# VHH binders against Protein CSN12 homolog (csn12), part 31

Target 1, 185 residues: Protein CSN12 homolog (csn12), of Schizosaccharomyces pombe (o13873r232to416)
Amino acid sequence: VIFHYYLGIVAFLNQNYKNASAELEIAFSLCHKGYNRNLELILSYWIPTRILVNHQLPTKNLLSKFPNLASVYIPLTRALKSGNLGEFGKCLQKNETLLAKTKIYLTLEGTRDLCIRNLFRKTWIICGKSTRLPVSVFQIALQVAGTDLPKLHVEAILANMISKGYMRGYISRNFETVVLSAKDP
Below, E stands for the ipSAE of ESMFold2; O stands for the ipSAE of OpenDDE; V2 stands for 0.75 times the mean of E and O plus 0.25 times the DockQ between their complexes.

## First folded at step 15 (VHH; framework vhh_surovatamig_d1)

Design Y4 (from W3 with L107I; at its last look DockQ between E and O 0.86; V2 from the best seeds 0.78)
Fold by OpenDDE, look of step 15:
Structure Y4 (fold): chain B 185 residues (1-185), chain A 123 residues (1-123)
Amino acid sequence: as target 1 above (185 residues)
Amino acid sequence: EVQLVESGGGLVQPGGSLRLSCAASGFTFSDYAMSWVRQAPGKGLEWVATISGSGGSTDYVDSVKGRFTISRDNAKKSLYLQMNSLRAEDTAVYYCAKDLNRYFEWIYPEDYRGQGTLVTVSS
């Protein structure tokens, strides 16, 4: 268990998250289920890895067994799923000291795009799931979420989201409009 | 592109059996744990079972232990779920999932593009 744990941590710190996940999973599976402290240590690195790489969140059932982790990841999970950038930021800020000590903060900060994706998805839904939405609509969404950016910056964010496959469509810059896939936006 | 296609669902009486299949493509099948998840009417996604990449280890939700068996054929890139002693509460759309386990859930369940396979257990 210890061997795989440390391999996982080393991989994590080197941002080799695929290997980190594999080693930490093994560590978790081999760890005695009564050793909550050890399990929690493993999960401390495994959870952020899976969020970032696998786009997966810890279940409520899992978190119910680890109150310290629950205090961090229940709010974070809620923020990510709802696209609440404000709550996302508050959650990381609240836990900055703790997460920074383990270098987990940066990993979780890297999951912001996942939150943005859901914000934009929510925006799309609110706008009647239109296949054509003005960039300004997404600009407003970000503003409401506490991020005031020029439209050009919002276009860049949208372009990045599309490039990453978080959104399916293209930006019509001439019309300042996002054209989304009707089938799989 | 990852593709997962489920099949084998249908209508069955309580106590009956079904065998679900999942055809996988677009990734190195044997390198990943595979899982079955299900969504009952009016409920969220529920993890059902996981099998390791090699097939050497399996895990099940408690409610299906002893009744369901997850297996895989890496040569055929196929995942299976043998369901015996089916119950009404097993009624759901069943989906196969890549790289999932009992401890985690998808952030974006709506991103699953497979249609799943419907299992209806009713007298």
Scores: ipSAE 0.792, ipTM 0.908, lowest interface PAE 0.4, mean pLDDT 94
Fold by ESMFold2, look of step 15:
Structure Y4 (fold): chain B 185 residues (1-185), chain A 123 residues (1-123)
Amino acid sequence: as target 1 above (185 residues)
Amino acid sequence: EVQLVESGGGLVQPGGSLRLSCAASGFTFSDYAMSWVRQAPGKGLEWVATISGSGGSTDYVDSVKGRFTISRDNAKKSLYLQMNSLRAEDTAVYYCAKDLNRYFEWIYPEDYRGQGTLVTVSS
């Protein structure tokens, strides 16, 4: 277990998250299930890699066995599922010291885009799944979620979502609108 | 592009058997654990079983232990679920899943699940 744990951490620190996930899974599977401290240490790196790489969240059943992890990840998973950027930011700020010391903070900050994707998908659904939405609709969604940004910054966020494949479509520069694919937005 | 296509579902009487299949493409199949998950009408997704990349390790939710067998054929890039002694509560849409296990759930199920295959267990 120790060998795969350290290989997982080395991969994590080198931002090789696919290999980190694979090694940490092996370490977790080999670890004696009564060794909660060691299991917690493995999970502290495995959970963020699973969120970032696989878009997977730890279950409540798993977290119920690890109170220190639950204090971070129950509110974080709730924020990610709901697209609540305000609560996402508060969760990271509350745990900043611990996450920074363990070098996990930046990895979890990278999952902010997943929260934004859920916010924008909910916005699209609320607007009747329209294939054309003004940028201002997404600006309002961000404002409701606690982030007040000018339209140009919102356009940059939308462009980033499209470039990463979280949204399928393009931004119409002439009308400040987002044009979404009708089939697979 | 990862593609997972489930098949083998149908209508079966309680106590009957079905074998589900999943054809995988777009990734190195043997590198990843594979799972079956299911969704009963009006309920959330439930993890059912996982098999390791090599096929040497399996895990099952308690409600199906002894009745369901997960298996894989890495040469054919195929995942299977043999379901015996079926019960009404096994009625669900069944999905195969890449690199998912009992400890995690999808943030975006619609991005990772396929069409699934419907299993109906009814007298």
Scores: ipSAE 0.704, ipTM 0.842, lowest interface PAE 0.6, mean pLDDT 88
ESMFold2 (binder alone), look of step 15: mean pLDDT 82; pTM 0.846

Design Y5 (from W3 with L107M; at its last look DockQ between E and O 0.87; V2 from the best seeds 0.78)
Fold by ESMFold2, look of step 15:
Structure Y5 (fold): chain B 185 residues (1-185), chain A 123 residues (1-123)
Amino acid sequence: as target 1 above (185 residues)
Amino acid sequence: EVQLVESGGGLVQPGGSLRLSCAASGFTFSDYAMSWVRQAPGKGLEWVATISGSGGSTDYVDSVKGRFTISRDNAKKSLYLQMNSLRAEDTAVYYCAKDLNRYFEWMYPEDYRGQGTLVTVSS
């Protein structure tokens, strides 16, 4: 258990999240379920790794056994699923000192783009899965989620989503519209 | 491109048996743990069982222990679920899942689940 835990942390600190996930999974599977402190230490690095790499969230059943983890990840999970960027930011700010001290903060900041991706996918679904949507539609979605941004900033966010592969399409700047792939938006 | 195709579902009476299959392609199958998850009508996804990449370790949700057996054939890149002593509560669409376990759920289920295979248990 201890050897795989330290290998997992070293990989995590080097941002080698694939290897971190593999080692932390082994450590967790070998750890006795009654050792809550040791399990919590393993989960402290395993959970953010699974979110960032696998796009997987800890279940409520898991979190119910670990109140300190639940205080962070229940609200974070809710924000990620709903695309609520305001609540996402509040959750990170509330836990900033602990997450920075354990060097997890930047990993969780990296999941912000997943929160945005989910907000934009929900917006696309609500608009009837249209292949052409005005940038203002996404601007309004961000405003509802607690983030009031000018159209140029929203265009930059959309461009970033496209460049990262979270959305497939392009921005028509002359019409201030996003043109999405009909197949894999 | 990762592809998972489930099959083997159908209508069965309570107490009956079914065997589900999942054909995998587009990744090194033996490198990853595999799971079955299910979704009953009007409900969320429920994790059912996980098997390690080597096949040496299995884990089950309590409600199916002793009735369901997960297995895999790494040469055929196939995952199986033998379901015995079926109950009405087992009625669901069953999906196979790559690299998922009892402790985690998909953030974006629509991106990862396939069509699934429907199991209906009724008198």
Scores: ipSAE 0.699, ipTM 0.856, lowest interface PAE 0.5, mean pLDDT 87
Fold by OpenDDE, look of step 15:
Structure Y5 (fold): chain B 185 residues (1-185), chain A 123 residues (1-123)
Amino acid sequence: as target 1 above (185 residues)
Amino acid sequence: EVQLVESGGGLVQPGGSLRLSCAASGFTFSDYAMSWVRQAPGKGLEWVATISGSGGSTDYVDSVKGRFTISRDNAKKSLYLQMNSLRAEDTAVYYCAKDLNRYFEWMYPEDYRGQGTLVTVSS
């Protein structure tokens, strides 16, 4: 267990998250289920890895067994799922000291794009799932979420989302419009 | 592109049996744990079972232990779920999942699942 745990952490710190996940999974599976402290340590690295790389969230059932993790990841997962950038930021700030000590903060900070993705998805749904939406609509969404940005910057965010495959479509800059896939936006 | 295609669902009486299949493509099948998840009418997704990449280890939700068996054929890139002693509460759409386990759930379930296969257990 210890061997795989340390391999996992080393991989994690080197941002080799695929290997980190594999080693931490093994560590977790081999760890005695009564050793909650050890399990919690493993999960501390495994959970953020899976969020970032696999786009998977810890279950409520899992978190119910680890109150310290629950205090961090219940609000965080809620923020991520709902696209609430404000809550997302608050969660990270609230736990900055704890998460920074383990370098987990940076990993979770990297999940902001997932939060943005969900915000934009929510926006798309609210707008009737239109295949053509003005960039200004997404600008407003970000503003409501507590981020006031110029339209050009919002276009850059949208372009990044599309580039990452988080959104399917393209930006018509002439019309300041996002054209989304009808099948899988 | 990862593709997962489920099949084998149908209508069955309580106590009956079904065998689900999942055809996988677009990734190195044997490198990943595979899982079955299900969604009952009006309920959220529920993890059912997981099998390791090699097939050497399996895990089940308590409600299906002793009744369901997850297996895989890496040569055929196929995942299976043998369901015996089926109950009404097993009624659900069943999905196969790549690199999922009992401890995590999809952030975007609609993006990572196929069409699923419907299992209806009714007298």
Scores: ipSAE 0.811, ipTM 0.918, lowest interface PAE 0.4, mean pLDDT 94
ESMFold2 (binder alone), look of step 15: mean pLDDT 82; pTM 0.839

Design Y6 (from W3 with D59Y V61A; at its last look DockQ between E and O 0.90; V2 from the best seeds 0.66)
Fold by ESMFold2, look of step 15:
Structure Y6 (fold): chain B 185 residues (1-185), chain A 123 residues (1-123)
Amino acid sequence: as target 1 above (185 residues)
Amino acid sequence: EVQLVESGGGLVQPGGSLRLSCAASGFTFSDYAMSWVRQAPGKGLEWVATISGSGGSTYYADSVKGRFTISRDNAKKSLYLQMNSLRAEDTAVYYCAKDLNRYFEWLYPEDYRGQGTLVTVSS
């Protein structure tokens, strides 16, 4: 247990999150299930790496056993699933001191893009799954979610989503529109 | 391009048996743990079973222990679920899942599962 936990932490601190996730999984599987404090320590690093690397969220069953983790991750997972950037930001702000102290804050902040992906997918669905949407539609979606940004900034966010493969298409700058793949946007 | 294709679902009587298959492509199959998850009508996704990449370790939900057996054939890039002593509550769409841990659930279910295969347990 201790060996894989330390390997996981070293990988985490070096931002090698793929290896961190793998080592922390092994540590958790080897840890005696009556040792809740040790399990909680492993989970405190495993959960954020699993979200960031594997796009997987801790289940309610897991969190029910660890109230301190539940206080962070129940609202955070709800925000991520729903694309609610406002709730996402509130959750990080409420827990900022603990997450910064344990070096986890930046890792969880990195999951913001996963929340944005869900926001934009919901926006696309609400707009009837159109293959052409004005950038202003996504600007309004961000504004409703509590983030008021100029169109150029929204275009940068959309370009980032396309670059990461979270959206399939391109931005028509002359028409200020997003053109999405009809088959797999 | 990761692809998972489930098959083998159907209508079966209570107490009966059914064998599900999943054909995998687009990744090194033996490198990843594989899971079955299911979704009953009107309910969320429920983890059913997981098998390690080598096939050496298997894990089951309490609701299916002793009745279901997960297996894999790494040469054929195939995952299987043998379902015995089926009950009405086993009625669900069953999905093959790449690299899903039993303590976690998908953020983007569409990215990591196949189309599913329907299992109906009814008299």
Scores: ipSAE 0.530, ipTM 0.794, lowest interface PAE 0.9, mean pLDDT 86
Fold by OpenDDE, look of step 15:
Structure Y6 (fold): chain B 185 residues (1-185), chain A 123 residues (1-123)
Amino acid sequence: as target 1 above (185 residues)
Amino acid sequence: EVQLVESGGGLVQPGGSLRLSCAASGFTFSDYAMSWVRQAPGKGLEWVATISGSGGSTYYADSVKGRFTISRDNAKKSLYLQMNSLRAEDTAVYYCAKDLNRYFEWLYPEDYRGQGTLVTVSS
């Protein structure tokens, strides 16, 4: 267990998250279920890895067994699911000291795009699932979420989301609109 | 591209049995643990069962333990769920999922599941 744990941590710190996940999973599976402190240590690195790389969230059932982790990841998972950038930011800020010590903060901060994806999806739904939406609509969504950005910057965010495959479509710059796929945007 | 296609759902009476299938493509099937998840009407996704890549290990939710059996055929790239002693509360759309376990759930379930197969348990 210890061997795999340390391999996982080293991989994590080197941002080799694929290997980190594999080693930490093994560590978790081999760890006695009564060793809650050790399990929690493993999960503290495994959970952010899974969120960032696999886009997977810890279940409530899992978190119910680890109150310290629950205090961090219940709000975070809620924020990610709902696309609530405000709550996302508050959660990281609230736990900055704790998470920064282990370098986990940076990993979780990297999941912001996942939250943005759901924000934009929510926006799309609110706008009647239109295949053509003004960039300004997404700008407003970000503003409401507490992020005031110029339209050009919002276009860059949208372009990045499309490039990452988080959104399916393209930006019509001439019309300042996002054209989304009719099928699974 | 990862593709998962579920089948085998239908209407069954309480106490009945069904066998679900999932056809997988677009990845090395045997390298990944596979899972069944379900979504009942008005409820969120619920993990049902997981089987390791080799098929040597299986895990079940308490709600289905002893009644459901997960299995796989790596040669056919297929995942199965034998459901026995079905109950009304088992009514749900069932999905197969790649690289999921009992500890985690998909942030974007719509991206990683097929159309699902509906299982209705009713008298």
Scores: ipSAE 0.629, ipTM 0.908, lowest interface PAE 0.4, mean pLDDT 93
ESMFold2 (binder alone), look of step 15: mean pLDDT 81; pTM 0.832

Design Y7 (from W3 with E110D; at its last look DockQ between E and O 0.93; V2 from the best seeds 0.78)
Fold by ESMFold2, look of step 15:
Structure Y7 (fold): chain B 185 residues (1-185), chain A 123 residues (1-123)
Amino acid sequence: as target 1 above (185 residues)
Amino acid sequence: EVQLVESGGGLVQPGGSLRLSCAASGFTFSDYAMSWVRQAPGKGLEWVATISGSGGSTDYVDSVKGRFTISRDNAKKSLYLQMNSLRAEDTAVYYCAKDLNRYFEWLYPDDYRGQGTLVTVSS
């Protein structure tokens, strides 16, 4: 258990998240199920890794067994699923000291793009799945989620989502419009 | 591109048996644990079973233990679920899943969930 746990942490700290996930999974599977403290330590690195790499969230059933993890991940999971970027930021801020000391904070901050992707997808659905949406629609979505940004910054976020493959389309800068693929936006 | 295609669903009587199949492509199949997940009408997704990449380790939700058997054939890149002693509550659309287990759920279900295969257990 402890061997794979420390190999997982070393990989995590080197941002080798695939290897971190593999080693932490082995550590968790080998750990006696009555050893909640040891299980919690493994999960504290395994959960962020699964979110970032696999786009998978810890279940409520898992979290019900670990109150300290639940206090972080119940609100964070809710924010990620709903695309609530404001609540995402509040959750990280509330837990900043612990997450920074364990060097997990920046890894969870990296999951912000997943939250933004869900915000923009829900915005697209609410707007009737239109293939053409003004940048201002996404600006308003960010504003209601607690983030006021100029259109140029919103355009940069949209460009990042497109480059990561979370949205398929392009930005028409002359018309301040996002044009989405009709088949697989 | 990862593709998972489920098949083998149908209508069966209570107490009956059915075998589901999943054809996998677009990734090194043997490198990853594989799971079955199901969605009953009007309900959320429920994890059913997981098998390790080698096939040496299996895990099941309590409600199906002793009735369902997960297996894989790495040469054929195929995942199977043998379902015995079927009950009405097993009625659901069944999906296969790459690299998922009992402790985690999809953030983006539509990105990972295929068409599934419908299993209906009724008199």
Scores: ipSAE 0.725, ipTM 0.864, lowest interface PAE 0.6, mean pLDDT 88
Fold by OpenDDE, look of step 15:
Structure Y7 (fold): chain B 185 residues (1-185), chain A 123 residues (1-123)
Amino acid sequence: as target 1 above (185 residues)
Amino acid sequence: EVQLVESGGGLVQPGGSLRLSCAASGFTFSDYAMSWVRQAPGKGLEWVATISGSGGSTDYVDSVKGRFTISRDNAKKSLYLQMNSLRAEDTAVYYCAKDLNRYFEWLYPDDYRGQGTLVTVSS
């Protein structure tokens, strides 16, 4: 267990998240279920890895067994699911000291795009699932979420989301409009 | 592109049996653990079972232990779920999932699952 745990941590710190996940999973599976402290240590690295790389969240059932993790990841998962950037930011700020010590903070900060994805999806839904939406609509969404950005920066965010495959479509810069896939934006 | 196509669902009486299949493509099948998840009417997604890449280890939700058997054929890139002694509470749409286990759930369920296959257990 210890061997796989440390391999996982080393991989994690080197941002080799695929290997980190594999080693931590093994560590977790081999760890006696009565050693909650050790299990929690493993999960503290495994959970952020899976969120970032696999887009997977810890279940409520899992978190119910680890109150310290629950205090962090219940609000975080809620924020991610709902696209609530405000709650996302508050969660990370609240736990900054703890998460920074383990270098987990940076990993979780990297999941912001996942939150933005859901914010934009929510925006799309609110706007009647239109295949053509002004960039300004997404700008307003970000503003409401507490992030004031120029339209050009919003376009850059949208372009990045499309590039990453979090959104399906393209930006018509001439019309300052996002054209989204009708099938699965 | 990862593709998962479920089949084998249908209507069955309580105590009956069904065998679900999942055809996988777009990734090295044997390198990943595979899982079945289900969604009952009005409920969220529930993890059902997981099998390791090699097929050497399996895990089940308690409610299906002894009744369901997960298996795989890596040569055919196929995942299976043998469901015996079916109950009304097993009624759900069943999905196969790549690299999932009992401890995690998809952030974007709609992005990572196929159409699913409906299993209805009713007298």
Scores: ipSAE 0.729, ipTM 0.896, lowest interface PAE 0.4, mean pLDDT 94
ESMFold2 (binder alone), look of step 15: mean pLDDT 81; pTM 0.832

Design Y8 (from W3 with A33H; at its last fold request DockQ between E and O 0.94; V2 from the best seeds 0.83)
Fold by OpenDDE, fold request of step 21:
Structure Y8 (fold): chain B 185 residues (1-185), chain A 123 residues (1-123)
Amino acid sequence: as target 1 above (185 residues)
Amino acid sequence: EVQLVESGGGLVQPGGSLRLSCAASGFTFSDYHMSWVRQAPGKGLEWVATISGSGGSTDYVDSVKGRFTISRDNAKKSLYLQMNSLRAEDTAVYYCAKDLNRYFEWLYPEDYRGQGTLVTVSS
């Protein structure tokens, strides 16, 4: 268990998340189920890895067994699922000291785009699933979520989302419009 | 592109059996744990079973233990779920899942599963 745990952490710290996940999963599987502290330590690295790389959230059932993790990841998962950037930011800020010590904060901060993805999905749905939406619509969505950004910055965010494959489409800069795929934008 | 295509669902009487299949493509199948999840009408997604990449390890939700068997054929890039002694509560759309286990759920479930196959257990 210890061997795989440390390999997992090393991989995590090196941002080799695929290996991190694999090693931490092994560690978790081999760890005695009664050793909650050790299990929690493993999960501390495994959960952010899975969120960032696999886009998977810890289940409520899992978190119910680990109150300390639950205090962090229940609100975080809620924020991610709902696209609530405000809640997302607050969650990270509230736990900054704890998460920063383990470098987990940076990893979780990297999941902001996942939250944005859901926010933009919600926006798209609210706008009738239109294939053509003004950038300003997404700007407003971000503002409502507690992030006030100039339109140019919003375009950059959208471009990043498209680049990452989180959104399917392109930005028409001349028209300040996002053109989304009719199939699963 | 990852593709998962489920099949084998249908209408079956209580106590009956079904065998679900999942055809996978777009990734190195043997490198990943594979899982079955299901969604009953009006309920959320429920993890059902997981099998390791090599097929050497399996895990099941308690309600299906002894009744369901997850297996895989890496040469055929196929995942299977043998369902025996089916019950009404097993009625659900069943989905094949890549690299999932009992401890995690999809943030974007629609992106990482197939269309599913409907299993209806009814007299």
Scores: ipSAE 0.864, ipTM 0.930, lowest interface PAE 0.4, mean pLDDT 94
Fold by ESMFold2, look of step 15:
Structure Y8 (fold): chain B 185 residues (1-185), chain A 123 residues (1-123)
Amino acid sequence: as target 1 above (185 residues)
Amino acid sequence: EVQLVESGGGLVQPGGSLRLSCAASGFTFSDYHMSWVRQAPGKGLEWVATISGSGGSTDYVDSVKGRFTISRDNAKKSLYLQMNSLRAEDTAVYYCAKDLNRYFEWLYPEDYRGQGTLVTVSS
């Protein structure tokens, strides 16, 4: 257990998240299920890694056994699923001291893009799945979610979503419009 | 590109058997745990079983233990689920899943599951 846990943490701190996930899974599997503190320590690094790398969330059944993790991840999971950037930010702010001290904060900040993906997907659905949407529509969505940004910054966020494959299309800067693939936007 | 193609579903009577298959491509199959998940009509996704990359370790949801057997053939890049003593409650669309286990669920289910294969258990 302890060997794989520390290998997992070393990998995590070196941003080798694939190896971190593998080692932490082994540690969790080997750990006696009555040792909740040890299980919680393993999960504290395994959960962020799974969210960031695999786009997987801890189940409510898992979290029900670990109140301290539940206090962080029930709200965070809900924010990620709903695209609620305001609640995402509040959750990180509320837990900032602990997450920074344990070196997890930046990893969870990296999952913000997953929240933005869901926000933009919901925006696209609300707009009737149009293949052409003004950048201002996404700017308003971000503003409603608590993030007031100039159009150039919103365009950068949209470009990032396209680059990561979260959206398929391109930005027409002359017309400040996002053009989405009709087939698989 | 990761592709998972499920097959082998159908209509069976209670107490009957089916064998599901999943053909995998686009990744090193033996490197990953593989799972079956299912979605009953009107319900959410439920994890059913997981098998390790080597095939040496398996895990099952309690409701299927002793009735279902997960297996894999790494040479054929194939995952299987042998379902015996089927019950009406097993009626669902069954999906093959890469690198998912009992402790986690997909944030983006449509991006990571195959098309599924329907199993209907009815008299």
Scores: ipSAE 0.725, ipTM 0.849, lowest interface PAE 0.5, mean pLDDT 88
ESMFold2 (binder alone), look of step 15: mean pLDDT 82; pTM 0.838
OpenDDE, look of step 15: ipSAE 0.835; ipTM 0.928
ESMFold2, fold request of step 21: ipSAE 0.715, 0.716, 0.717; ipTM 0.848, 0.851, 0.853
ESMFold2 (binder alone), fold request of step 21: mean pLDDT 81, 81, 81; pTM 0.832, 0.829, 0.839
OpenDDE, fold request of step 21: ipSAE 0.864, 0.860; ipTM 0.933, 0.929

